VH-VL binders against q9c950r261to396. Designs and how they scored, part 6

Target 1, 136 residues: q9c950r261to396
Amino acid sequence: VPTFEDVKEVTIRRSKLAKWLMEPFFEELIVGCFVRVGIGRSKSGPIYRLCWVKNVDATDPDKTYKLENKTTHKYLNVVWGNETSAARWQMAMISDGHPLEEEYRQWIREVERTNGRMPTKQDISEKKEAIQRTNS

## First folded at step 13 (VH-VL)

Design x3
Fold by ESMFold2, look of step 14:
Structure x3 (fold): chain C 136 residues (1-136), chain A 122 residues (1-122), chain B 112 residues (1-112)
Amino acid sequence: as target 1 above (136 residues)
Amino acid sequence: QVQLVQSGAEVKKPGSSVKVSCKASGGTFSNYAIHWVRQAPGQGLEWMGVIIPYFGTAYYNQRFKGRVTITADESTSTAYMELSSLRSEDTAVYYCARGGEWLDSYYYMDVWGQGTLVTVSS
Amino acid sequence: DIVMTQTPLSLSVTPGQPASISCRSSQSLLEEWGKTYLHWYLQKPGQSPQLLIYEVSNRFSGVPDRFSGSGSGTDFTLKISRVEAEDVGVYYCMQSIDYPYTFGQGTKLEIK
């Protein structure tokens, strides 16, 4: 079972998504990482859910949007609980901040409730290394 | 084509509760955010809240604190809005509306139900 | 709560003439990295509201190209280049940057 720190280390921020968007390794790198999807804002600030990236959806080239100073039609299919149910998300709506421990606990509870899959610590270690190699 | 069909008109007494249903047809219900918006006679639109079934959570207009509950039943593709402690000022048409084709469009409403008139009279 | 102020509240237009509706928010609707959460709806007489424009300037599917939206920050405009009889109704702007979402007061468009 990965810890909050394990998940935090492989959570990709919006600025990194934008930086890597056009790279040939983009999907390979970010699949299996985490992102914080925005589901609204309150007086206390943005509300996020920590989700696991299943794949990149670029199948509709007409659905374009701005991601920082770029235009793209790439979307993230993310998993909140069970891997058989995914949601499509614009990368423009991904947080540029770090996950909160409560967001991690919410994710854990939903995976357990739905009998979903979690990455192993080994999966995370491999992803962490891939991220580090790309940042160098 | 996606359609939202709401339950029929209600006449209620002050202090009671009403529960309006909103049945979605077409698409995958878990991918819909469902909003509730009301309109008092001769007045504008007032957003009451949203449920995001994929995340199993709802967010409410604090004006209704403690009186509104929004729920969803994925097995029947139906969202519900329950308003308690009814007052005469709650007389309105209550709409449900879908937040876009996918959850990443949760923040605007593209398909609306036909509306449900709730009349609160003593 | 973010206050949305529409002007004018009522508009009477000769068919074929342009119309313009202003909407101002009490706070910026621009999210830091680019998205602006301002939308326009039309409620025709006796009908449910319908989406016209989302995110300032994007026409919803099936909306005629005589409708256009513009603006930024706190000031937004809906324009109808040539008003037709089917355009009568009440126009609402809405913000969705913060909960609760809020609408403008509405602008009733009538044909002279």
Scores: ipSAE 0.541, ipTM 0.869, lowest interface PAE 2.4, mean pLDDT 90
Fold by OpenDDE, fold request of step 14:
Structure x3 (fold): chain C 136 residues (1-136), chain A 122 residues (1-122), chain B 112 residues (1-112)
Amino acid sequence: as target 1 above (136 residues)
Amino acid sequence: QVQLVQSGAEVKKPGSSVKVSCKASGGTFSNYAIHWVRQAPGQGLEWMGVIIPYFGTAYYNQRFKGRVTITADESTSTAYMELSSLRSEDTAVYYCARGGEWLDSYYYMDVWGQGTLVTVSS
Amino acid sequence: DIVMTQTPLSLSVTPGQPASISCRSSQSLLEEWGKTYLHWYLQKPGQSPQLLIYEVSNRFSGVPDRFSGSGSGTDFTLKISRVEAEDVGVYYCMQSIDYPYTFGQGTKLEIK
């Protein structure tokens, strides 16, 4: 099981998504990363789910939205639990903050409950190296 | 096209509970959030809560003081709203509604059920 | 809870004339990522509510271009350029930036 620190290192913030959006390497690099998807706000503050990124979905060019003042039709297919059930998410609603340990625990529990794919230490290491090669 | 079909009208006594169902068809249930909204006779709309089955969570209007329970059965593509400790003031038409075409649009309701009248009287 | 205030509560319009409904929120409906969580619904007599406008100014599919939404922050407006008989009903604004979601009181639109 990857540690919280492992997951933090490969969690991509909204501002970084906006920066990489049009880069040739983006769609490949983002696979296997994590993002925090917004699912509302309560009295206690914003609510996020930490999700694993399955792939970029750009199959519908007519469905556009703004990401940091950039117009895009690229969405993320994210996974909470098992990748047999992915959710489509616009990148504009991704957190620009760091993941919380509670969000990490929730994700682990769901992966285990649904017999989902758990990234290996090697997976995380490779992703971290790939991100570093991008030079931010 | 996605449709939401709700269960039939209910007549209940004060203190009892009612459970309204909302069956979705024409799409993938896991891609939806299901909201519940009620409307008392001659009154406006009141948001009761939402369930997001994909993330296994529900959020409630605390004005109901814990009397509302929203559940979902993915195997039957059906959402449920149970209201307990019924009062005469709970007499209303109860609506289920889909939150957006995709989960990332959970925050507005683009498809509505036909409504379920619940009458609470002694 | 965020309070939504609509004005007017009732509106009588001659067919072909424009109509305007205001909606004010007690707090800003602008999210940090630039999305504003204000939506408009119409409930025609004897029917379920239906979505008209989402996120301030986006018309839902099938909604005529006679309908338009505008505004920012805490002040929003729904406009109908040429009111038709089929536009009769009660209009609601709704915020969805915070749980619980809250609706305006509703604005009843009638034809003169």
Scores: ipSAE 0.927, ipTM 0.964, lowest interface PAE 0.5, mean pLDDT 96
Fold by ESMFold2, fold request of step 14:
Structure x3 (fold): chain C 136 residues (1-136), chain A 122 residues (1-122), chain B 112 residues (1-112)
Amino acid sequence: as target 1 above (136 residues)
Amino acid sequence: QVQLVQSGAEVKKPGSSVKVSCKASGGTFSNYAIHWVRQAPGQGLEWMGVIIPYFGTAYYNQRFKGRVTITADESTSTAYMELSSLRSEDTAVYYCARGGEWLDSYYYMDVWGQGTLVTVSS
Amino acid sequence: DIVMTQTPLSLSVTPGQPASISCRSSQSLLEEWGKTYLHWYLQKPGQSPQLLIYEVSNRFSGVPDRFSGSGSGTDFTLKISRVEAEDVGVYYCMQSIDYPYTFGQGTKLEIK
């Protein structure tokens, strides 16, 4: 079971998504990472859910939006709980902040509740190395 | 072609509860956020809350302080709003409304139900 | 809660003339990454509300191009370039940056 620190290290922020958007390695890098999707804002601040990226959906070229002054039709199919159920999300609504431990605990509970699949420690390590290499 | 069809009008006594249903036809229910909005006779619109079935969570207008419960049944593509401890000032038309076609458009309401009149009187 | 204030509350317009409705929020509706969560709805007599404009200026599908929205921060405007008989009803602005979502009081548009 990956730890909060493991997940935090492979959680991608909006600014990084925008930076890497046009790179040939984009989809390969992002699939299997985590993102924080925003689902509203309360008096205590933004509300996020940690989701992992199942794939990139670019099948509707007419559905475009702005991401950090770029225009794209790429969306993330993200997973909350069981990977047989995904939701499509524009990257402009991904958090640019770091995950919270409570968000990680919510993710763990939902994966357990739905009998979902978690990445292995090895999967995380390989993704972490890919991210570090890209940042250099 | 998405439609939201609500349950029929109800007449209730003070202190009782009402549960209004909202069935979605067409589209993919798991992609929707479902909002509830009410309108008292001759008055404006009041947002009551939203359910986001994919995340299994709901958010409420605190003005109702625990009297409102919003739920969803994905197997029947139906959302429900239950309002308890009814008062005469709860007499209103209750609307359900879908957020956009995809979950990342949860924050506006593009398809509305026909409305359900709930009358609370002794 | 964010208070939404519409002016005017009632508007009587000669057919073919322009109309303008103002909406002011008690707090900025612009979030960190650039979206502004202000939307306009029309409720025609005897009908459910319908979406006209989302995110300040985007016309919803099927909405005539005589409708336009503008504004930023806390001040927003809905304009109708040439009012038609079918435009009669009550117009509401709504913010969705914070829970709970809130509507303006409504602006009733009538034909003179």
Scores: ipSAE 0.756, ipTM 0.910, lowest interface PAE 1.1, mean pLDDT 91

## First folded at step 14 (VH-VL)

Design y1
Fold by ESMFold2, look of step 21:
Structure y1 (fold): chain C 136 residues (1-136), chain A 122 residues (1-122), chain B 112 residues (1-112)
Amino acid sequence: as target 1 above (136 residues)
Amino acid sequence: QVQLVQSGAEVKKPGSSVKVSCKASGGTFSNYAIHWVRQAPGQGLEWMGIIIPYFGTAYYNQRFKGRVTITADESTSTAYMELSSLRSEDTAVYYCARGGEWLDSYYYMDVWGQGTLVTVSS
Amino acid sequence: DIVMTQTPLSLSVTPGQPASISCRSSQSLLEEWGKTYLHWYLQKPGQSPQLLIYEVSNRFSGVPDRFSGSGSGTDFTLKISRVEAEDVGVYYCMQSIDYPYTFGQGTKLEIK
């Protein structure tokens, strides 16, 4: 199973989503990566869940929102646990920070509870390489 | 179109507990965040907490956390709020409300239940 | 907790005249990347609250164009360009930038 470091290396921050938003390779690159979705703020700080990106949803061009200095109608369908239970998320509500080990453990626990799938180490290696090529 | 239907009015004695149900019809319940808000007679609105069933988590107004439990049953599309150690000042109408149509709009309430009057008297 | 302060607390308006309700927060409701977590609700007599405006200025579906919201940071306004009889009720602002979510005290709007 992938380690915390494996997952961390393919977790995409909001600033990168904004940077790549209009590139023709955006959808292909981001599917299969991880993002931290924000589910509120407490006195202890922001609360996130680490989710796997299943696909990009751009089917409703009237549902626009601001992502940093850009306007978009692209959303991420993300998975928590079972792949058939996707949630749609604005990229504006994705963290710009790195995942925490507790967030990774929560993700592992939920995948196990639901008999979900997780990326293989090969899947992660391919994503890592794709990200590196894109940053060149 | 989604509707939230709450359980009926309750009359309770101080020190007891009440559990209010909130059944959702329409839409997909796993896409919902469910809030609970109360309103004492002649008073304003007071947010009690939220449950996000997709992530299996709930967050409470600290004012109520020791006495409030919010749960959800996805198989019946029903959320519950239980308030324990009831006091006369807990007499209020209790509302459930859905966040936005999609889970990433959890932070405002677009559909409200009809309200449940809970009366606490000796 | 973020304190939300509404003014006025009550308002009597002649039909057809404008109305304006102010809401101030004890902290900025602007999230770092541009989203502002301020919403307006109306509770008509004997009814549950209903959403009017979300994220400062977005009218919810079915809300008439005579309702508009504006503001930024800590200072927000709900305006009704021409008050009608069905607008009677109590108006609440709410912040949702931080848990716990908090409402203003409410502004009761009546027709003279």
Scores: ipSAE 0.668, ipTM 0.898, lowest interface PAE 1.6, mean pLDDT 91
Fold by OpenDDE, look of step 21:
Structure y1 (fold): chain C 136 residues (1-136), chain A 122 residues (1-122), chain B 112 residues (1-112)
Amino acid sequence: as target 1 above (136 residues)
Amino acid sequence: QVQLVQSGAEVKKPGSSVKVSCKASGGTFSNYAIHWVRQAPGQGLEWMGIIIPYFGTAYYNQRFKGRVTITADESTSTAYMELSSLRSEDTAVYYCARGGEWLDSYYYMDVWGQGTLVTVSS
Amino acid sequence: DIVMTQTPLSLSVTPGQPASISCRSSQSLLEEWGKTYLHWYLQKPGQSPQLLIYEVSNRFSGVPDRFSGSGSGTDFTLKISRVEAEDVGVYYCMQSIDYPYTFGQGTKLEIK
């Protein structure tokens, strides 16, 4: 099971998504990363779910939205528990903050409950390295 | 095209509970949220709560003080709204509505059920 | 809770004439990522509500182009360029930036 620290390091925030959006490496790099998807707001602020990114969905060029100052038709297919069931998500609704430990715990529980795929240590390590290369 | 079909009209006594069902067809249930909205006779719309089956979570209008329970059965593509401790003022048409075509559009209601009249009377 | 205030509450319009409904929110409906969570619904007599406009200005599928939405922050407007008989009903604005979602009081549109 990946640690919270591991997940934090491969969690991509909205501003980074916007930055990488048009980069040739984006669609490959984002796979296996985590994002915090917004699912509402309460008195305490925005509510997020920590999700695993399955792939980029750009199959609908007619459905565009704004991500920061950019217009895009790229969506993320994210996974909450089992990757057999992914949800499409606008990157604009991805948090620009860091994941919370409680969100990580929720994700772990859901993956276990649904017999979902848990990223391996190798998966995380490779993703970390890939992200580092991009940041350099 | 997604369609929401709700259960039939209910007549209830004060203090009892009612459970309204909302069955979705023509789409993937996990791709959207389900809202519940009610409308008292001659009144406006009141949001009761939302369930997002994909994330297994629901959020409620606290004005109902915990009397509302929203659940979903993905196997049957059916959402439920249970309202307990019924009062006469709970007499209303209760609507379920789909929260967007996709989950990322959960925040507006693009498909509505036909409504379920719940009458609370002694 | 966010309070939504519509004006007017009733409107009688001659067919072919324009109509305008205002909706004001007690706080900004603009989210940090740039979306404004203001939507318009129409409830025709004896029917369920139906979505007209989402996110201020986007017409929902099947909605005639005579309907338009505009506004920003806390002030929003729904316009009908040429009112038709089928446009009769109650119009609601709704905010969905915060739970609980809240509706305006509704604006009843009638034909003269």
Scores: ipSAE 0.901, ipTM 0.957, lowest interface PAE 0.6, mean pLDDT 96

Design y3
Fold by ESMFold2, look of step 17:
Parts: C-alpha cells; sequence; structure tokens
Structure y3 (fold): chain C 136 residues (1-136), chain A 122 residues (1-122), chain B 112 residues (1-112)
C-alpha cells in the first residue's frame, strides 16, 4: 500500500503536464502517476480529488482547449476507486499544487470501498525514478 | 441523446418536505454532474446545488440553510432533490440539469429536465 | 456570492434587426491562465432553459450562427445578428467560477 509521501512524490502538477505535453515520453511517463482534479471552487478555494492516471486520450483532434497558454487536444482518463470506471479530464482542470493528506485518505477509502486496484510499491519506485530523470 | 425526466407536480403544506426525482437516460450516469435550479412564478433562475456521482459529492447553495439535500442512485440513473421545512416562498418550478457531455465540463448546464412544479400553500 | 447584472431587462426588436444583451459580474470570471466561467441560457415561453453559449463564446450544439458571445473579465455581451420570431424568450447569463452559481436577472426579448 503506498504511503501519502509515496503518492505525493508521483503526483504531477499542471505546470509539469504543460512542460512535457509535446515530449515523446509524455504518455509513458504520465500513465500510472497521480493528478489532483478540480471539482469546483468554494469561497475558501478550489476543491480537488486525487486520481490515478489510466491513459492519455487524444482521439478527437477537434476537441481542443487551452493549457497554460498552449493549445492541446490531449485528455487524461483518471480513476477514482475502481479502475474500470474512468473519467476523462482536461489537463487545464488539474491542480498546480501538492496533494493534501485528507485527499490521500479519501482516495484510499474509495479504493477500499470499491475493491479497486492500487499501484504496487515497485510501480511507485519506477515512476519516482522516471520523474527524477526527466527533471534533471 | 441524453434526456432528463422529472417526477410530477406536487402540492405541499408549509413545514413539510418534497423530494423531486430526475431520471437520466442515455450515456453513463456516473460521468454526469447533476444540477438543481428553481424558478419562482414570474422570477429568474436560482441555482440550488450540484451532485457529482462519480466522486460521491454534493455542494449546496447555502441560501437554503441546509434545507436542501441532493442525492443520486447510480443503479437507477436517478438524482433526487429534497427540500424540507417548506415555505410559501418555495413555490416554484424545480429543474434538474446535466453538466456538459463529459465530467470535466461539470460547471455549465447542457441538458435540462422538463421541470417540476411544487406549490406550497395551506 | 457573485452578483450578475444584465442590461437591458427588456428588449423589443424588429424582426431581422440585431440585438445585444450585456452582462456584468461583481468579480472577474477568469480563473488563472485558462477558462472564463460565463455562460448564456435562453428560456423560450413555456419551456425549460436551454444552453446557448458556454465559456463566453462557444455555441452549444444546434445553436445558430446568428448567436455570438464575447467579453472578458467582468463585462460580457450576447449578440443576435438578425433576430427571428423563435428567438423570443428570456436570456440569462450565469457564472460558475465559484459556488454558489448565480444567474443574471434575465432579459426578456420580444418582437415588435
Amino acid sequence: as target 1 above (136 residues)
Amino acid sequence: QVQLVQSGAEVKKPGSSVKVSCKASGGTFSNYAIHWVRQAPGQGLEWMGIIIPYFGTAYYNQRFKGRVTITADESTSTAYMELSSLRSEDTAVYYCARGGEWLDSYYYMDVWGQGTLVTVSS
Amino acid sequence: DIVMTQTPLSLSVTPGQPASISCRSSQSLLYEWGKTYLHWYLQKPGQSPQLLIYEVSNRASGVPDRFSGSGSGTDFTLKISRVEAEDVGVYYCMQSIDYPYTFGQGTKLEIK
């Protein structure tokens, strides 16, 4: 079971998604990482859920949107709880901040409730290394 | 095409509650955000709240002081809005509406139900 | 709560002529370097509201080209280049940058 710190280290921010958007390694790196998807904004600020990235969807090139002053048609399919129930998300709706412990606990709870799949310790380790190499 | 079909008109006494249903057809219900909006006779639109079934989360307009509860039943593709402690000022048409085609477009209302008239009087 | 103010509240237009509706918000509707959370709806007589324009300027499916939206920050405009009889109804702007979402008061459009 990955810890909060393990998940935090493989959570990708919006600015990194925008930076890597056109790199040949983009999908390979991002799949299996985490992102914080925005689900609304209250007076106290934005509301997020921590989700696991299943794949990148670029199948409709006419569905474009702005991502940090760039234009793209790439979307993330993310998982909340059960892997078989994915939701498509614009990367523009991804947080540029770090996850909160409460968000991690919400994710753990939902995976357990739905008998969902988690990344293995080895999966996390490989993503940590890949992220570190890319940041060099 | 997605359709939203609401339950029928209700006549209620002050102090009671009403529960309006909104059944969705077409598409995957878990990928919908469902909003509730009301309109008093001759008046404008007032947003009541949203439910996002995929995340199991609802957010409310606090003007209703906790009198509104929004829920969803994914097995029947049905959302519900319950308004309690009814007052005569709650007489209105109540609409449900789906967010955009995909969940990442939850923040505008693309498809609307036919509306449900709730009349509160003695 | 964010206040949305529409002008005019009532509009009477000769068929075939243009119409313009203004919407102002009490706060900016631009979130970061991205989206502007301003949308337009039409409620025809006896009908449910329908989406016309989302995110300032994007026409919803099936909305004719004679409808266009523009604006930025706090000041937005809906234009109808050539009004037709079926355009009669009440037009609402709405913000969705913060909960609770709020609508303008509505602009009733009628044919002269």
Scores: ipSAE 0.678, ipTM 0.901, lowest interface PAE 1.7, mean pLDDT 91
Fold by OpenDDE, look of step 16:
Structure y3 (fold): chain C 136 residues (1-136), chain A 122 residues (1-122), chain B 112 residues (1-112)
Amino acid sequence: as target 1 above (136 residues)
Amino acid sequence: QVQLVQSGAEVKKPGSSVKVSCKASGGTFSNYAIHWVRQAPGQGLEWMGIIIPYFGTAYYNQRFKGRVTITADESTSTAYMELSSLRSEDTAVYYCARGGEWLDSYYYMDVWGQGTLVTVSS
Amino acid sequence: DIVMTQTPLSLSVTPGQPASISCRSSQSLLYEWGKTYLHWYLQKPGQSPQLLIYEVSNRASGVPDRFSGSGSGTDFTLKISRVEAEDVGVYYCMQSIDYPYTFGQGTKLEIK
């Protein structure tokens, strides 16, 4: 099971998504990363779910939205528990903050409950390295 | 093409509970949220809560003080709203509504059920 | 809770004439990622509400271009360029930036 620290290091913030959006490596790099998807706000603050990114969905060029003043038709297919059921999500609704440990715990429980795929240490390591290469 | 079909009218006594169903057809149930909104006779719309089955969570209007329970059965594509400790003021038409075409558009209601009248009287 | 205030609460319009409904929120409906969570619904007599406009200015499917939405922050407007008989009903604005979602009081549109 990946640690919270592991997940934090491969969680991509909205601002980074916007930065990488048009890069040729984006669609490949984002796979296997994590994002915090916004699902509302309450009196206690914004509510997010930590999700695993399955792939980028750019199959509908006519469905565009704004991401940090950029127009895009790229969506993320994200996974909460089991990848057999992925959800499409606008990158504009991805958090620009770091994941919370509670969100990590929720994700772990859901993956276990649904017998979903848990990223291996090697998966995380490789993703970390890939991200580092991009940032260099 | 998505339709929401709600259960029939209910007549209840004060203090009892009512459970209204909302069956979705024509789409993938897990791809959207379900809202519940009620409307008392001659009054405006009141948001009761939302369920997001994909994330296994529901959020409620705290004005109902815990009397509302929203659940979903993905196997039957049906959402439920249970209101307990009924009082006469709960007499209203109760609507379920889809929260957008996709989950990321959960925040507006683009498909509505036909409504369910719940009458609370002694 | 966010309070939504509509004006007017009722209006009578001659067919073919324009109509305008205002909606004001007690706090900004603009979120940090640029979306403004204000929507308009119409409830025709004896029917369920139906979505007219989402996110301030986007017409829902099947909504005629006679309907338009505008505004920002806390002030929003729904306009009907040429009112028709089928436009009779109660219009509601709704915010969805915070739980609980809240509606305006509703604006009843009638035909003269």
Scores: ipSAE 0.914, ipTM 0.960, lowest interface PAE 0.5, mean pLDDT 96
Fold by ESMFold2, look of step 16:
Structure y3 (fold): chain C 136 residues (1-136), chain A 122 residues (1-122), chain B 112 residues (1-112)
Amino acid sequence: as target 1 above (136 residues)
Amino acid sequence: QVQLVQSGAEVKKPGSSVKVSCKASGGTFSNYAIHWVRQAPGQGLEWMGIIIPYFGTAYYNQRFKGRVTITADESTSTAYMELSSLRSEDTAVYYCARGGEWLDSYYYMDVWGQGTLVTVSS
Amino acid sequence: DIVMTQTPLSLSVTPGQPASISCRSSQSLLYEWGKTYLHWYLQKPGQSPQLLIYEVSNRASGVPDRFSGSGSGTDFTLKISRVEAEDVGVYYCMQSIDYPYTFGQGTKLEIK
């Protein structure tokens, strides 16, 4: 079971998504990482869910949007809990902040509630290494 | 061809509750956020709350705190809004509405149900 | 709660003439992601509301070119370049930057 620190180290912020967006390695790097998906705002601030990236969806090149200083048609297909119900998001909806431990606990509870799959420690280790090499 | 079909008009007594259904057809139900909006006779629109079925999460306008419950049943592609402790000022048309084509458009209402008139009369 | 203020509250327009509706929010609707969370709806007589414009200036599917939206920050405008008889109804702006989502009071458009 990966720890909060394990997951935190492979959680990708919006600014990093924008930085890597056009790189040929983008999809292979991002798949299997985590992102904080914005699902609304309240008076107490933004509301996020920590989601696992399943794949990158670029199948409709006419569905473009602004991601910081770039334009893209790439969407993240993410999983919350059960892997059979992926949902697609613009990367513009991803937080540029770090995950919170409560968000990690919510993710764990949802995976357990739905009998979903988690990444292995090895999966996380490979992502940590790939991220480190890319940040050189 | 997404459609939202709501349950029929209801007449209720003060102090009772009402549960309005909203059945979605077309598209994947879990990919939609469902909003509830009401309109009293001759008045404007009032947002009541949202449910995001994929995350199992509902958020409410605090004006209705404690009286409104919004739920969703993915197996039947149906969302529900229950309003309790009804008062005469709750007489209104209640609409369900869903977000845009993708889940990333949950924050505006692209498709609306036909509305359900709830009349509270003693 | 974010207050949305529309002006005017009613319009009487001869067909073929332009119309303009203003919407002001009590807080900026531009969020750090670069999106602006302002939308316009039309409720024709006896009908459910329908989306006209999303995210300030994007026309919803099937909405005629005579409808356009503009603005930024806290000040927004819906324009109808040439009003037609079928445009009769009540126009609402809505913000969705923060819960609860809030609507303007509505602007009733009538044909004269």
Scores: ipSAE 0.459, ipTM 0.838, lowest interface PAE 3.1, mean pLDDT 89
Fold by OpenDDE, look of step 17:
Structure y3 (fold): chain C 136 residues (1-136), chain A 122 residues (1-122), chain B 112 residues (1-112)
Amino acid sequence: as target 1 above (136 residues)
Amino acid sequence: QVQLVQSGAEVKKPGSSVKVSCKASGGTFSNYAIHWVRQAPGQGLEWMGIIIPYFGTAYYNQRFKGRVTITADESTSTAYMELSSLRSEDTAVYYCARGGEWLDSYYYMDVWGQGTLVTVSS
Amino acid sequence: DIVMTQTPLSLSVTPGQPASISCRSSQSLLYEWGKTYLHWYLQKPGQSPQLLIYEVSNRASGVPDRFSGSGSGTDFTLKISRVEAEDVGVYYCMQSIDYPYTFGQGTKLEIK
């Protein structure tokens, strides 16, 4: 099971998504990363779910939205629990903050409950390295 | 195209509970949220709560003080709204509505059910 | 809770003339990622509400271009360029930036 620290290191913030959006490596790099998807706001503050990114969905060019100062038709297919059920998500609604440990625990519980795919240590390591190469 | 079909009209006594169903067809149930909104006779719209089946979570209007319970059955593509401790002022048409075309559009209601009249009288 | 205030509460319009409805929120509906959570619905007599405009200015599917939405922050407007008989009903603005979602009082549009 990946640690919270492992997940934090491969969690991509909204501002980084916007930065990498048009890069040739983006669609490949983002797979296997994590994102915090916004699902509402209450008196206690914004509500997020920590999700695993399955792939980029750009199959509908007519459905555009604003991501920071850019216009895009690229969406993320994200997974909470089992990848047999992925959700389409605007990158604009991804958190620009770091994940919370409680969100990590929720994700772990859901993956286990649904018998979902848990990233291996190797998966995490490879993703970390790929991200580092991008930042260099 | 997605359609929402609600259960039939209900007549209830004060203090009892009512459970209204909302069956979705024509789409993938897990791709959207379901809202519940009610409308008392001659009055405006009141938001009751939302369920996001994909994340297995619901949020409620606290003005109902815990009397509302929203659930979803993905196997039957059906959402439910139960209102307990009914009062005469709960007499209203209750609507379910889809939260957007995709799950990330949960925050507006683009498809509505036909409504369910719930009458609370002694 | 966020309070939504519509004006006017009733409107009588001659067919072919324009109509304008205002909606004000008690706090900004602009979120940190640039999305403004203000929407408009129409409830025709004897029918369920239907979505007209989402996110301030986007027309829902099937909505005629006679309808337009504008505004920012806390002040929003729904405009009908040429009112038709089929436009009769009650119009509601709604905020969805915070739970609980809240509606305006509604604006009843009638034909003269």
Scores: ipSAE 0.908, ipTM 0.958, lowest interface PAE 0.6, mean pLDDT 96

